# Ledger of designs, part 98: VHH binders against q9y6x5

Target 1, 379 residues: q9y6x5
Amino acid sequence: LPPKLLLVSFDGFRADYLKNYEFPHLQNFIKEGVLVEHVKNVFITKTFPNHYSIVTGLYEESHGIVANSMYDAVTKKHFSDSNDKDPFWWNEAVPIWVTNQLQENRSSAAAMWPGTDVPIHDTISSYFMNYNSSVSFEERLNNITMWLNNSNPPVTFATLYWEEPDASGHKYGPEDKENMSRVLKKIDDLIGDLVQRLKMLGLWENLNVIITSDHGMTQCSQDRLINLDSCIDHSYYTLIDLSPVAAILPKINRTEVYNKLKNCSPHMNVYLKEDIPNRFYYQHNDRIQPIILVADEGWTIVLNESSQKLGDHGYDNSLPSMHPFLAAHGPAFHKGYKHSTINIVDIYPMMCHILGLKPHPNNGTFGHTKCLLVDQWCI

## First folded at step 3 (VHH)

Design o10 (framework vhh_7zox_3)
Fold by ESMFold2-Fast, scan of step 3:
Structure o10 (fold): chain B 379 residues (1-379), chain A 125 residues (1-125)
Amino acid sequence: as target 1 above (379 residues)
Amino acid sequence: DVQLVESGGGLVQPGGSLRLSCVASGFTFSNYYMGWVRQAPGKGLEWVSDINSGGSTGYADSVKGRFAISRDNAKNTLYLQMNRLKPEDTAVYYCAKEGYDRYLTSWEKPAFDYAGQGTQVTVSS
């Protein structure tokens, strides 16, 4: 039988939560598996970009999902929540479920992972659920496990996405220990349910399971606002994305817009596209705007208004607060092994190896994940 | 496709009342965080009020005690009861739904994703 992999994402699960809160079910999972304490995600540290990086092994400039709100300068198309199902936005890369279906006579299954309800290169996940936040974790898990057991060709790659703790992180902020403790305990209970369900179905011993996330969360405040309207008049630019990374499309000379912005706040960096730091790998794509503003951690860019958001992400990917973790269990993984750090783009070639797939060209380095795997030697 | 249709705006004198309605379609209304945001002429977006699927509510300080948000899940309808209206309440009011970051972010979004076309409220003598 071919190897099987279930990839689970809890959106906005900051790595540091593991040190500050109790996770008895997750700790039992890790005890007999592996833990990567920090996953260095891609810039911008946002949901859609990082979820697509996990399944393609590519930086955002390479896979084309460069933000949750985008404008493509070549085609003049706008990406938003209302048109995210246009394959145009997703076609700059080949996600692992497409590779899984096309290289082998195998099926893929998806419970709401970003992109799985879109035909990418004319290939949609064999089994999928249209995005619907009202669908419980239990229902998503029931569908995934049904497809893992009852498919022909067999489902060998499955994904499961859950919206928490991101929603609560935004609402309460990650420093609200009382509310975050309650939310994180519920997530740990869902992990317990996941493991119990897989054991009951006889899947646990032969299924590889990865639990990870796309980004972390940092504390915001009404005392840390950058009012963009105090810097520049609306007539000078079109705003493509606002906070904490603002994407500016100038309506006048780019240098004039840059000069109005560059000294406006000590708590944001203003970059011309070609001056964006190379370490971000956020430059070579038509969907990256001519001027990018990057707020300092915990600062929110606003348009002459207040923000009620107490937590946010999207900040510099070097910040530990932006990092998720990765835990894994299954026949491919060592037991009781702890690793310090990998890059989020390294997950894709590791998953391809586990599934026996030839990876598409990618930015990950297989060597970085070798120590997690039983069939590999540490270099 | 997500659709939000606001209604109930109009011209009202200071001290008057209006009730805004938002009819939602294209998603399971009862399970999403919903809210109202407004934009006064020449100003940015201001969050007004929100309500989660369980009925817990929040209000901006500027409207607290005067406005009441509610929802009717059987009718897929969100309401904003506005009492003791002031000239500074003059704005286009937008119904907003939970976005991809699982938080009601239309208050801060330049593109107004998930906001409807809005309904104009004018408070003048």
Scores: ipSAE 0.000, ipTM 0.290, lowest interface PAE 11.0, mean pLDDT 88

Design o11 (framework vhh_7zox_3)
Fold by ESMFold2-Fast, scan of step 3:
Structure o11 (fold): chain B 379 residues (1-379), chain A 125 residues (1-125)
Amino acid sequence: as target 1 above (379 residues)
Amino acid sequence: DVQLVESGGGLVQPGGSLRLSCVASGFTFSNYYMGWVRQAPGKGLEWVSDINSGGSEGYADSVKGRFAISRDNAKNTLYLQMNRLKPEDTAVYYCAKEGYDRYLTSWEKPAFDIAGQGTQVTVSS
């Protein structure tokens, strides 16, 4: 019987939420499975980049989804809401569902994971839902479980994506205990529904389930704004992305733009592309702009206006506030094992191992996840 | 699958009252924030009010003290009681379910998905 894997993402689920709030359903899941307390994500710590890193095992400079808003200097294409389904943006990597369908005659199923409604290398997920935020978690779960039970060739890899707690993290900020408690309790109830559905359908004992997220969340404030208009006039550059990582395409001499920005605020770092810290792995792609501004944690870059965001992400990936967690349960995983940290790029080669797939070249290290798996020696 | 059917709009004089209703289907109504957003002629969407699953209410400054949001979870119905209506309240009112476009949108826009056709409210003599 081929192994099966369901990969679930709750967008913006900061790792330390697990310590500050009660999750009875998630705690029961972990009790008979594994927990990785911190997952070190890739820079920039945004939704599209990190979701694609999970399923490719690549840094953003390698897979090409370098931000939620992008400009490609070679082709002069812009990435926006109207063209997020253009395969051009996604074709610099091969995500796991494509590998699953091509290396073995198996099916993949997807409920809203970024990229799964796009034909990548002329291959689209066997079963998928076009992205629509109005579709309930219950409807996404219904489709995934139906496809897991009723498909030929069999569905061996399935994904499920949910937008919370990210939307509420932005609206209320992670320090709003009243509103965040309500949101997180609801997510825990959805995890309970997921487990109950899988048990009812006879899937629970033989299915590997990973619950993870793409990034965390940090508190923002109107007292922590960087007004870019105070640094430089709009006529000198084209703005590709704004906050908390600004992507600047100069219209005049790059050095002149850099000099106007370099000393403007003590709460942001200004980098020429070649000077971006090596630890970010954010240099070697035409979609990374000639000048990158990186705001300090909790600071928002604005254009002569206030920001109503009370929470944000995208900041330095060394910050614990940007880290999600990973929990897993199933026949591939130990029971009751807790691990401190892995890199988000390590998830891909682990998933390939579980599914019996040869991974494409990637930036992950399989050794980092060995202790989670029953068929591996740890240390 | 998600359906939201708004009703209760109409023509009313300044100082008048209207009660809007929204009947929801295709999802577990009691589990979601519900809200009202409006669009005045030639303008963008404006958030008016919301109510969480537990009954906690929020209001835009422009309507605070005049409008009251409520929900009936047994009937899958959302209400907006509109009192002391002003000409500037003239808009199409949409029932909205908690939702968002995660990819390229900001929470600074209303964090609600509109699925219905809306109901027209006109405040005029």
Scores: ipSAE 0.000, ipTM 0.205, lowest interface PAE 11.9, mean pLDDT 88

Design o12 (framework vhh_7zox_3)
Fold by ESMFold2-Fast, scan of step 3:
Structure o12 (fold): chain B 379 residues (1-379), chain A 125 residues (1-125)
Amino acid sequence: as target 1 above (379 residues)
Amino acid sequence: DVQLVESGGGLVQPGGSLRLSCVASGFTFSNYYMGWVRQAPGKGLEWVSDINSGGDTGYADSVKGRFAISRDNAKNTLYLQMNRLKPEDTAVYYCAKEGYDRYLTSWEKPAFDIAGQGTQVTVSS
């Protein structure tokens, strides 16, 4: 029978949480599966960009979801979390659920993974839930498992997205041991529920399950604010995205705006688009604005206001605090294997291999994930 | 339309007890984690306790051993039994359904959806 894969994301699950908190259910999952301790995500380390990189294997400049807030100067369209349904934003890449449906006459199912409620290249996930944060993990899981067992053509690729621990990471900060311990125990309980449900339905033994995340979280403070209004008057530019990576669209000459910003704060780097470091792979897309500001870890860019945010992400992708992990279990994966690091773009070609799909050209390297897989030689 | 109606608050002396209730409607109560969140005068929201669909519970260290959360899925009702109350427990207590704004970028937003008016608990002599 065709291989099946369930891809689960817990938003904002910093890799280091695994060492500092107890996860009995996740530990049992890993014991009979694989663990990648760090996943190096793409820049910027935000939810929409990294979730799309997982399912396309592309850097943000290549797949076109370059931030959680975007502006297209030609069409005058705006993208945000409340305005994310226009296929225009998603059509610069082909996500794995589209490939799954088009290559092999298979079905895909989705519980709220970013992009799955949008037709991309005129193809929407065969089964999907419109994004609604009020829908429980249990309801998302019930729909996914129903679709995995009761579909023709068969559902071979399924996704499940959950908003925690990101929401609580922002509210409490990752250094709040008491509150983060409670939130992470709750997530571990959800992982236990997931495994139990799959076992009860007879899915567990033949289903490949990947549990991962899009980014980590770092501690912020009211003592670490960059007031952009102290550097430049708002009349000189349009602000497309604010913090911790500000996207600046100049209303006057670009060089003049750059000169007003370049010495604004010792805790922020200011780049003309062509000067953005090559290691970010964040330059070759029209949705990347002419000037990009990158705050140092734990610093928040504000507009003449205080920030009550105790945790954030979006920072330099070389920072370990920005890295998620990846755990996997199923017939495709070794048992009890630990790997140190992969790139988040490597997940896509690995998933294509597991499903028997021909990947679209991508930035991942299949060789980086070979040691995780039973059907591959690793030395 | 999610509705949560809290009751059972009041004025109590230190060392006293109160039992809070929350009647839920507009969603399948048994499928959701439920919790209690409180806001003391001049302070932000503080998570107090939660309970999953299976009855497993969590508590803030400040209330552990003194408070007990429970649920009655047949009646769509959440409870908080508060014992050995302290002046520091003075707050508006909100019943909360698990819900997350995917794009929470502010600590001000609760990890739980608060839909009710809350119930005031005042602990003083």
Scores: ipSAE 0.000, ipTM 0.173, lowest interface PAE 13.8, mean pLDDT 88

Design o2 (framework vhh_7zox_3)
Fold by ESMFold2-Fast, scan of step 3:
Structure o2 (fold): chain B 379 residues (1-379), chain A 125 residues (1-125)
Amino acid sequence: as target 1 above (379 residues)
Amino acid sequence: DVQLVESGGGLVQPGGSLRLSCVASGFTFSNYYMGWVRQAPGKGLEWVSDINSGGSTGYADSVKGRFAISRDNAKNTLYLQMNRLKPEDTAVYYCAKEGYDRYLTSWESPAFDIAGQGTQVTVSS
């Protein structure tokens, strides 16, 4: 019987929430499985880019989802409608569900994971739900478990996405202990429901389950604003993305726009595309704009207005506040093992190994995840 | 063509109650983060409350415990129940559609799409 894998994402689940709040259901899951305490995500630390990196093993410059709002300089297309199902945006990489369907003649199933309701290289997830945030966690879980048990060819790879704690992290900020405690307890209860459902259906002992996230969250403030309108007149550029990473498309000479921006605030870095730090792996794609502004942690870039935002992400991926965690349980994984850090691009080749798939060329290193797996030796 | 039609405002005495309604059309209401923002005379826009498509709610500290936001996706209608009203609550109240992120990261873009004329709430003795 082929191995099966369920990949679950709780959007915006900052790694150190595990130390600051009680998670009885998640801790019970970890006790019988593995925990990676920090996952170093890709830059920019945003939802669409990092979710696509998890399933492709590629940096954003390589998979082409470089932001939640994008402009492609070659085709002149804009991605600012998040319901846009144009395959153009997703076709620079091959996600694992496509590989699963094409290599092993197996099925894939998806509840709301970014990209799964889009045909990518003319292949859409075998079973999927069109994105709708009104659909409950229980309905998503019911569909996924039904497809895992009642499909031909068999579903061997399934994904499940949930919007919290990201939405509440933005609304309240991660330092609001009262509201975040309530939200995180609810998430832990959903993890309990997930495990209970899998046990009830006889899936738990033979299913590999990964619980992870795309990024963390940091506290913002109205005292930490960068007013871009005080730096440069709006007639000089087109704004492709604003905060905390601003993507600037000049309407005049690029050097003139750069010179107006470069010394405007001590709380942001201004880069010409070719000067973006190599460690970001955020340079070699037509969707990365000629000038990129990167705000310091907790600072918000605005256009002559206040911000209601109390929490945000998108910041430098070296910041621990931007890091999620990874927990896993199942026949492929050790029991009671803790690992310190992996890169988010390492998840893809590990998942390919578990499923017996040949990975597409990727930026992950299988060696980084070997110690999590029962069939591998580590030192 | 996004349309938001607010109603339910009026003159009320301090300590009174009002229920605001907003009927939405021109978009898939159930997929969007919805909220209420207000503008007091001579002031800027102030966020009051929001509700995501999954039903999770948030409130400004100034209204917490007094106001309750709710939605009816079958009727494309957003509500704001306002209790124990204060003179400081006097404002034009606008129904707002947040800039849509497919995954409802509600503050990832803090821009509010206000398409209606609002409804005036006056709290005075």
Scores: ipSAE 0.000, ipTM 0.215, lowest interface PAE 14.0, mean pLDDT 88

Design o3 (framework vhh_7zox_3)
Fold by ESMFold2-Fast, scan of step 3:
Structure o3 (fold): chain B 379 residues (1-379), chain A 125 residues (1-125)
Amino acid sequence: as target 1 above (379 residues)
Amino acid sequence: DVQLVESGGGLVQPGGSLRLSCVASGFTFSNYYMGWVRQAPGKGLEWVSDINSGGSTGYADSVKGRFAISRDNAKNTLYLQMNRLKPEDTAVYYCAKEGYDRYLTSWDKPAFDIAGQGTQVTVSS
């Protein structure tokens, strides 16, 4: 029987939540598996970019999903809620479910992972659910487990995405212990449900399960706002993305727009595209705008308005508050092993190894994850 | 297709209480964030409270400790218990369903769709 892998994401699960809250079900999972305490995600630290980096092993400039809102300067196309199903946006990379289906003639299954309801290089996940936030975790889990047990060719790669604790992190902020403890207890209960369902169906002992996230969360405040309208009139630019990384498309000379922005606030950095720090790997793509504004941690860029969000992400990927974790269990993984840090792009080549797939060229380093795996020597 | 029918408003004296109800149909009620937003005379919409599918609640600072949101998934009904009402609470109150697709951005707070006519709350005399 071919090896099987279920990849689960809880959106916005900040790594240090693990040390500040109780997770009995997750801790039982980790006790019999592995934990990576910090995963260094890609810049910008947003949902769509990081979810696609997990399944491609590529930086955003290479896979083309550079933000949750995008504009392509060459084709003049806009990426938004209404056109996210256009394969154009996703075709700069080959995600693992496509590779899985094409190399071994295996099936893939997906419950709501970004990109899985889009045909990419003329290949869509064998089984998938069209994205709908109203669909319960239980329904997503029921479909995934049904497909794992009842498919021909067999489902060997499955994904499951859940919107919490990100939504509540934005609403309450990560420093709201009372509200976040309730939310995180519910997440832990869902992890318990997941494990129990897999055990009940006879899947648990032979399935590799990865639980991870795309980013963390930091505290925001009404006292930490950057009013972009105080810097520059809206007639000089088109706003492609706002906060905490603003993507600016000039309607006039780029240098003029840059000069109006560069000294506007001590709490944001203003970059011409070619001056974006190399460590971000956020430069070589037509969907990255001519001017990028990067707010300091906890600062929100606004357009002459207040912000009600108490938590946010998208900030510098070197910030520990932006880092998720990774936990895994299954026949491929050691039991009771803890590792300090990997890069989020390292997950892809590790998953390819587990599934016996030849990875597409990628930015990950297999050596960074080999200590997690029973069939590898760790130095 | 989405129907939200608010009721329970009325005239009440300062310090009094009212319980608002909203009957929902046309969608799987138990799966959505539900909320209350209000519009005072001559002002814009103000978010008051919300409750997610799991029962976690949020409140605007102006109503914390005085208002309590709850839901009955078996009846597809959302409630707002309003205590210690103030003249400043005078507004049309709208029941709202989450209208925001979280998939495309995890950082946005849920936007709420208003589908009903609202229910008038007047705090006077």
Scores: ipSAE 0.000, ipTM 0.192, lowest interface PAE 12.8, mean pLDDT 88

Design o4 (framework vhh_7zox_3)
Fold by ESMFold2-Fast, scan of step 3:
Structure o4 (fold): chain B 379 residues (1-379), chain A 125 residues (1-125)
Amino acid sequence: as target 1 above (379 residues)
Amino acid sequence: DVQLVESGGGLVQPGGSLRLSCVASGFTFSNYYMGWVRQAPGKGLEWVSDINSGGSTEYADSVKGRFAISRDNAKNTLYLQMNRLKPEDTAVYYCAKEGYDRYLTSWEKPAFDIAGQGTQVTVSS
């Protein structure tokens, strides 16, 4: 049997939700599998960048999806909802489904994972669903399981993406225990449905399943706003991205714009591109703007307005509130093993190992995940 | 293909009542937060109320105590009971499905997706 892997993402699933809420189905999954308690994601801690880092093993400056809103200074292109299918934005890396299809005559399947409805290096996932938020988790699961069982060449890599708990985290904030409890219970029920479906179809014992997420969530407040309009007149710059990481393209001298911003708020850091901390790995790409503002955890950058979000992400990737978890089950994984921390870029070389693929050069370290795997020894 | 069909608007005098309805199709209605958003002439969208899949409700301060949102998951129908209407309530009312920002989060985008033509509510003598 060729090795098979299903990669599942629940967007915005903060790691410490596992300690603060009950997940009977997820706990049963973990009991016979592995848990990584914290996954240190890449900066900026946003959906598009981190989902692409999971499947490429690269920092954002290397894979080119540097934010959810982007401007490329060389080509003058703008990344938006209507333009996210332009391969230009995705072509700076080779995601795992492309590698999977180009090695050993294998197929890939995708239900809504970012980038899977785009031809990347002239290769699109063998089976995919065009992104549509209205499609239920059950329909996504039905398609993925059908493709895993009924494809030639065989589907060996499959992905499944779900928008919760991110949407509710933004609306209610992670400190709203009543609303978050309800949302997280529904997610646990979806995990139960996933496991039951795989068992009913005879897939469960021979399929490797990873359940993870791209980032966490932190509480925001109307009392923690940074009004950018009070710092600088909007005529001096073009705003490429706003909050909590603002991407500033100056219309006048860069030093002049920097000087107007640098002392505006004690709750944000202002960086010239070359001064962005090396630990962020967020500097060497034309889509990173000349001035970057980074708000402190829980602070929202606004333009002379109130904030509508009670939760947000995008903050410093050293913050535990920004970290997701990883759980996995299947023939490649130990049973009942807990690991403290890995980097999100480490997931890619681990997945390549499980599938028998040669990874493209990447920023992950296979040694960080070896203790999770039955065919490896940890010292 | 998401469809939301609003009805129940009209002309009422101040202090009057109206009940709006929204029939939804093309998605699993019971899985989504549903809401009402309104737009007064020459103004932006204003969130009015929402209801989660389990029936928990929230209201804008301007309508709290006067409006009541409800849903019938078996009929894929959302309702807004509007009481003690004021001239300031004059707007086109849109039924809204919970929107995800897709993968792209935009600070300026409403939290809810509007798919219908809306229903006009005019409060005037």
Scores: ipSAE 0.000, ipTM 0.206, lowest interface PAE 10.8, mean pLDDT 88

Design o5 (framework vhh_7zox_3)
Fold by ESMFold2-Fast, scan of step 3:
Structure o5 (fold): chain B 379 residues (1-379), chain A 125 residues (1-125)
Amino acid sequence: as target 1 above (379 residues)
Amino acid sequence: DVQLVESGGGLVQPGGSLRLSCVASGFTFSNYYMGWVRQAPGKGLEWVSDINSGGSTGYADSVKGRFAISRDNAKNTLYLQMNRLKPEDTAVYYCAKEGYSRYLTSWEKPAFDIAGQGTQVTVSS
C-alpha cells in the first residue's frame, strides 16, 4: 500500500514555546520521532502565505498568496470571503494534494487547511471541509480519520488545521505566561487526543504525522504604535493591508505618496516595490502593492486608533519570534532525532519524497531535511 | 464596480441617537465582511465596527456598548445604530467593504476599502 502522511498545523505556535512550557504529549511524540527546533518561514509571516508555502515549497511572490488581504493590480480583484474560493488566487502554484491526486491516482483529505476547499488547476481535495471556525478539533479529527481509513482510491495525504495558539497569542500576547500556559496545555491535550485516536483506529504504526505551524508571535504594546494618519492623508491612497506590513495602493503619483511616508516613523521601513530587500523574496508578483511598509518587531501600524492586540506576527522572517517548529513521527522518520533549523519551503520536497511524488519546481532544498528520514544518508 | 452609498447622518444633541445605512451594489454583499470607519475633523481614519457574513460583530473600545452594527443581506444594506452619542463621535462615517479571508480571527483587523462619500455625523449641544 502507498505511504500515508497527515500534516497538522497549530496556527501561531512559536518555536520557543517548547522550551518555556511543558508539553508531555508532544514530548512523547518527539521521543519516538524527530524535532526541528526552528523553521524559518517566508515573508510576510502571515497565516495564508505560510500555509500555502508549506504545501507548495514556494516563496509568496511565486505562489501568489502574498498576504491575508490582497489586491491584484492587473485584474482589479480583491481577495475576500467571496473570492477565497476563486481559483484565480490559488492557481499560481500546485499544492501537494493536487500533485498527490494527479500523479499517483490517490485521494487527499482536508480539515480546513487554507486552499483545500478551492479547485486549484481544476482539482479540489478529494475530501474536504468548508472553513468554519466553530467546528471543533474533535470533529475535524473525526472526519480526517474516517477518510484515512475508508477511502477508495486511498487517502494518502491528509491535512488538519487548528486556529490556536494564534488567537490567544493575539489576545494575551506571548509573554502572558498564565494565559499562554493554559492555552498551550489545551493544545498539548489535543495532540494527546490525536495520537490516542490514531492508535485506537490502527492507523498510528503506518502513518507519517507532521505537526508544524506557519509562524510565531511577538509581544505588542500600546506604547509601540505607528499612526499612519500622522504620515499621510487617507485620500491619497487605498489601504490593501495594514499591520505589521502595510500594503499601499497610491491614488496619486507613487513618488509623492512615498515621499510623504519615507521618514514618518523610525520604527517602520518604507519600500517602493522594486526596493524591497531581495532576501524577503517578496517583489515579483502583481499582488504585491507599489509601496510596502514594514514595522519593526512589536510595533503596530494603526489609523489614529488604539490597538487591543497584545501579540502579532507578519514581521521580518529573520526574527526568531516569527519562527515555528516542526515535529514528526512515523515509518519515514528517525526516532529521537533533533535538528536545528530548516526553511519552511523545505517541507514540500520532503513530503513529496515521503509520498513518492515528483515535486513541482520549488524553492526548497531536499538536502536540508534528509537527516530526518530513515532512508537517507545525513553526512 | 463596488458601490457603497451611506446615509442617515445629521446633527444631534449629546445623548441622542442616529441610525446610519449603507446600500451596497456591484458585489455579492452577503459573502463579505462589512464595516464602518470614521474620520473626525482634522484627524485620520478610525475603525468603528465590523460584521462578518454570518453576523458576528466587532467594535472599537470607544463605541462598545453604545453602537450596534447589523446587516440585511436580502436588501444589501449595512446599518450602524448609534446610541448615547458624544461630541467625540463627530465625524464623517464611511461604509467599508473588507477584502480579506474568512480564516482571519477578530484579532487580525482587516484593511478597509472605502468606496462611498460618507455621511456626516455632528454631535453638539
Scores: ipSAE 0.015, ipTM 0.373, lowest interface PAE 6.3, mean pLDDT 89

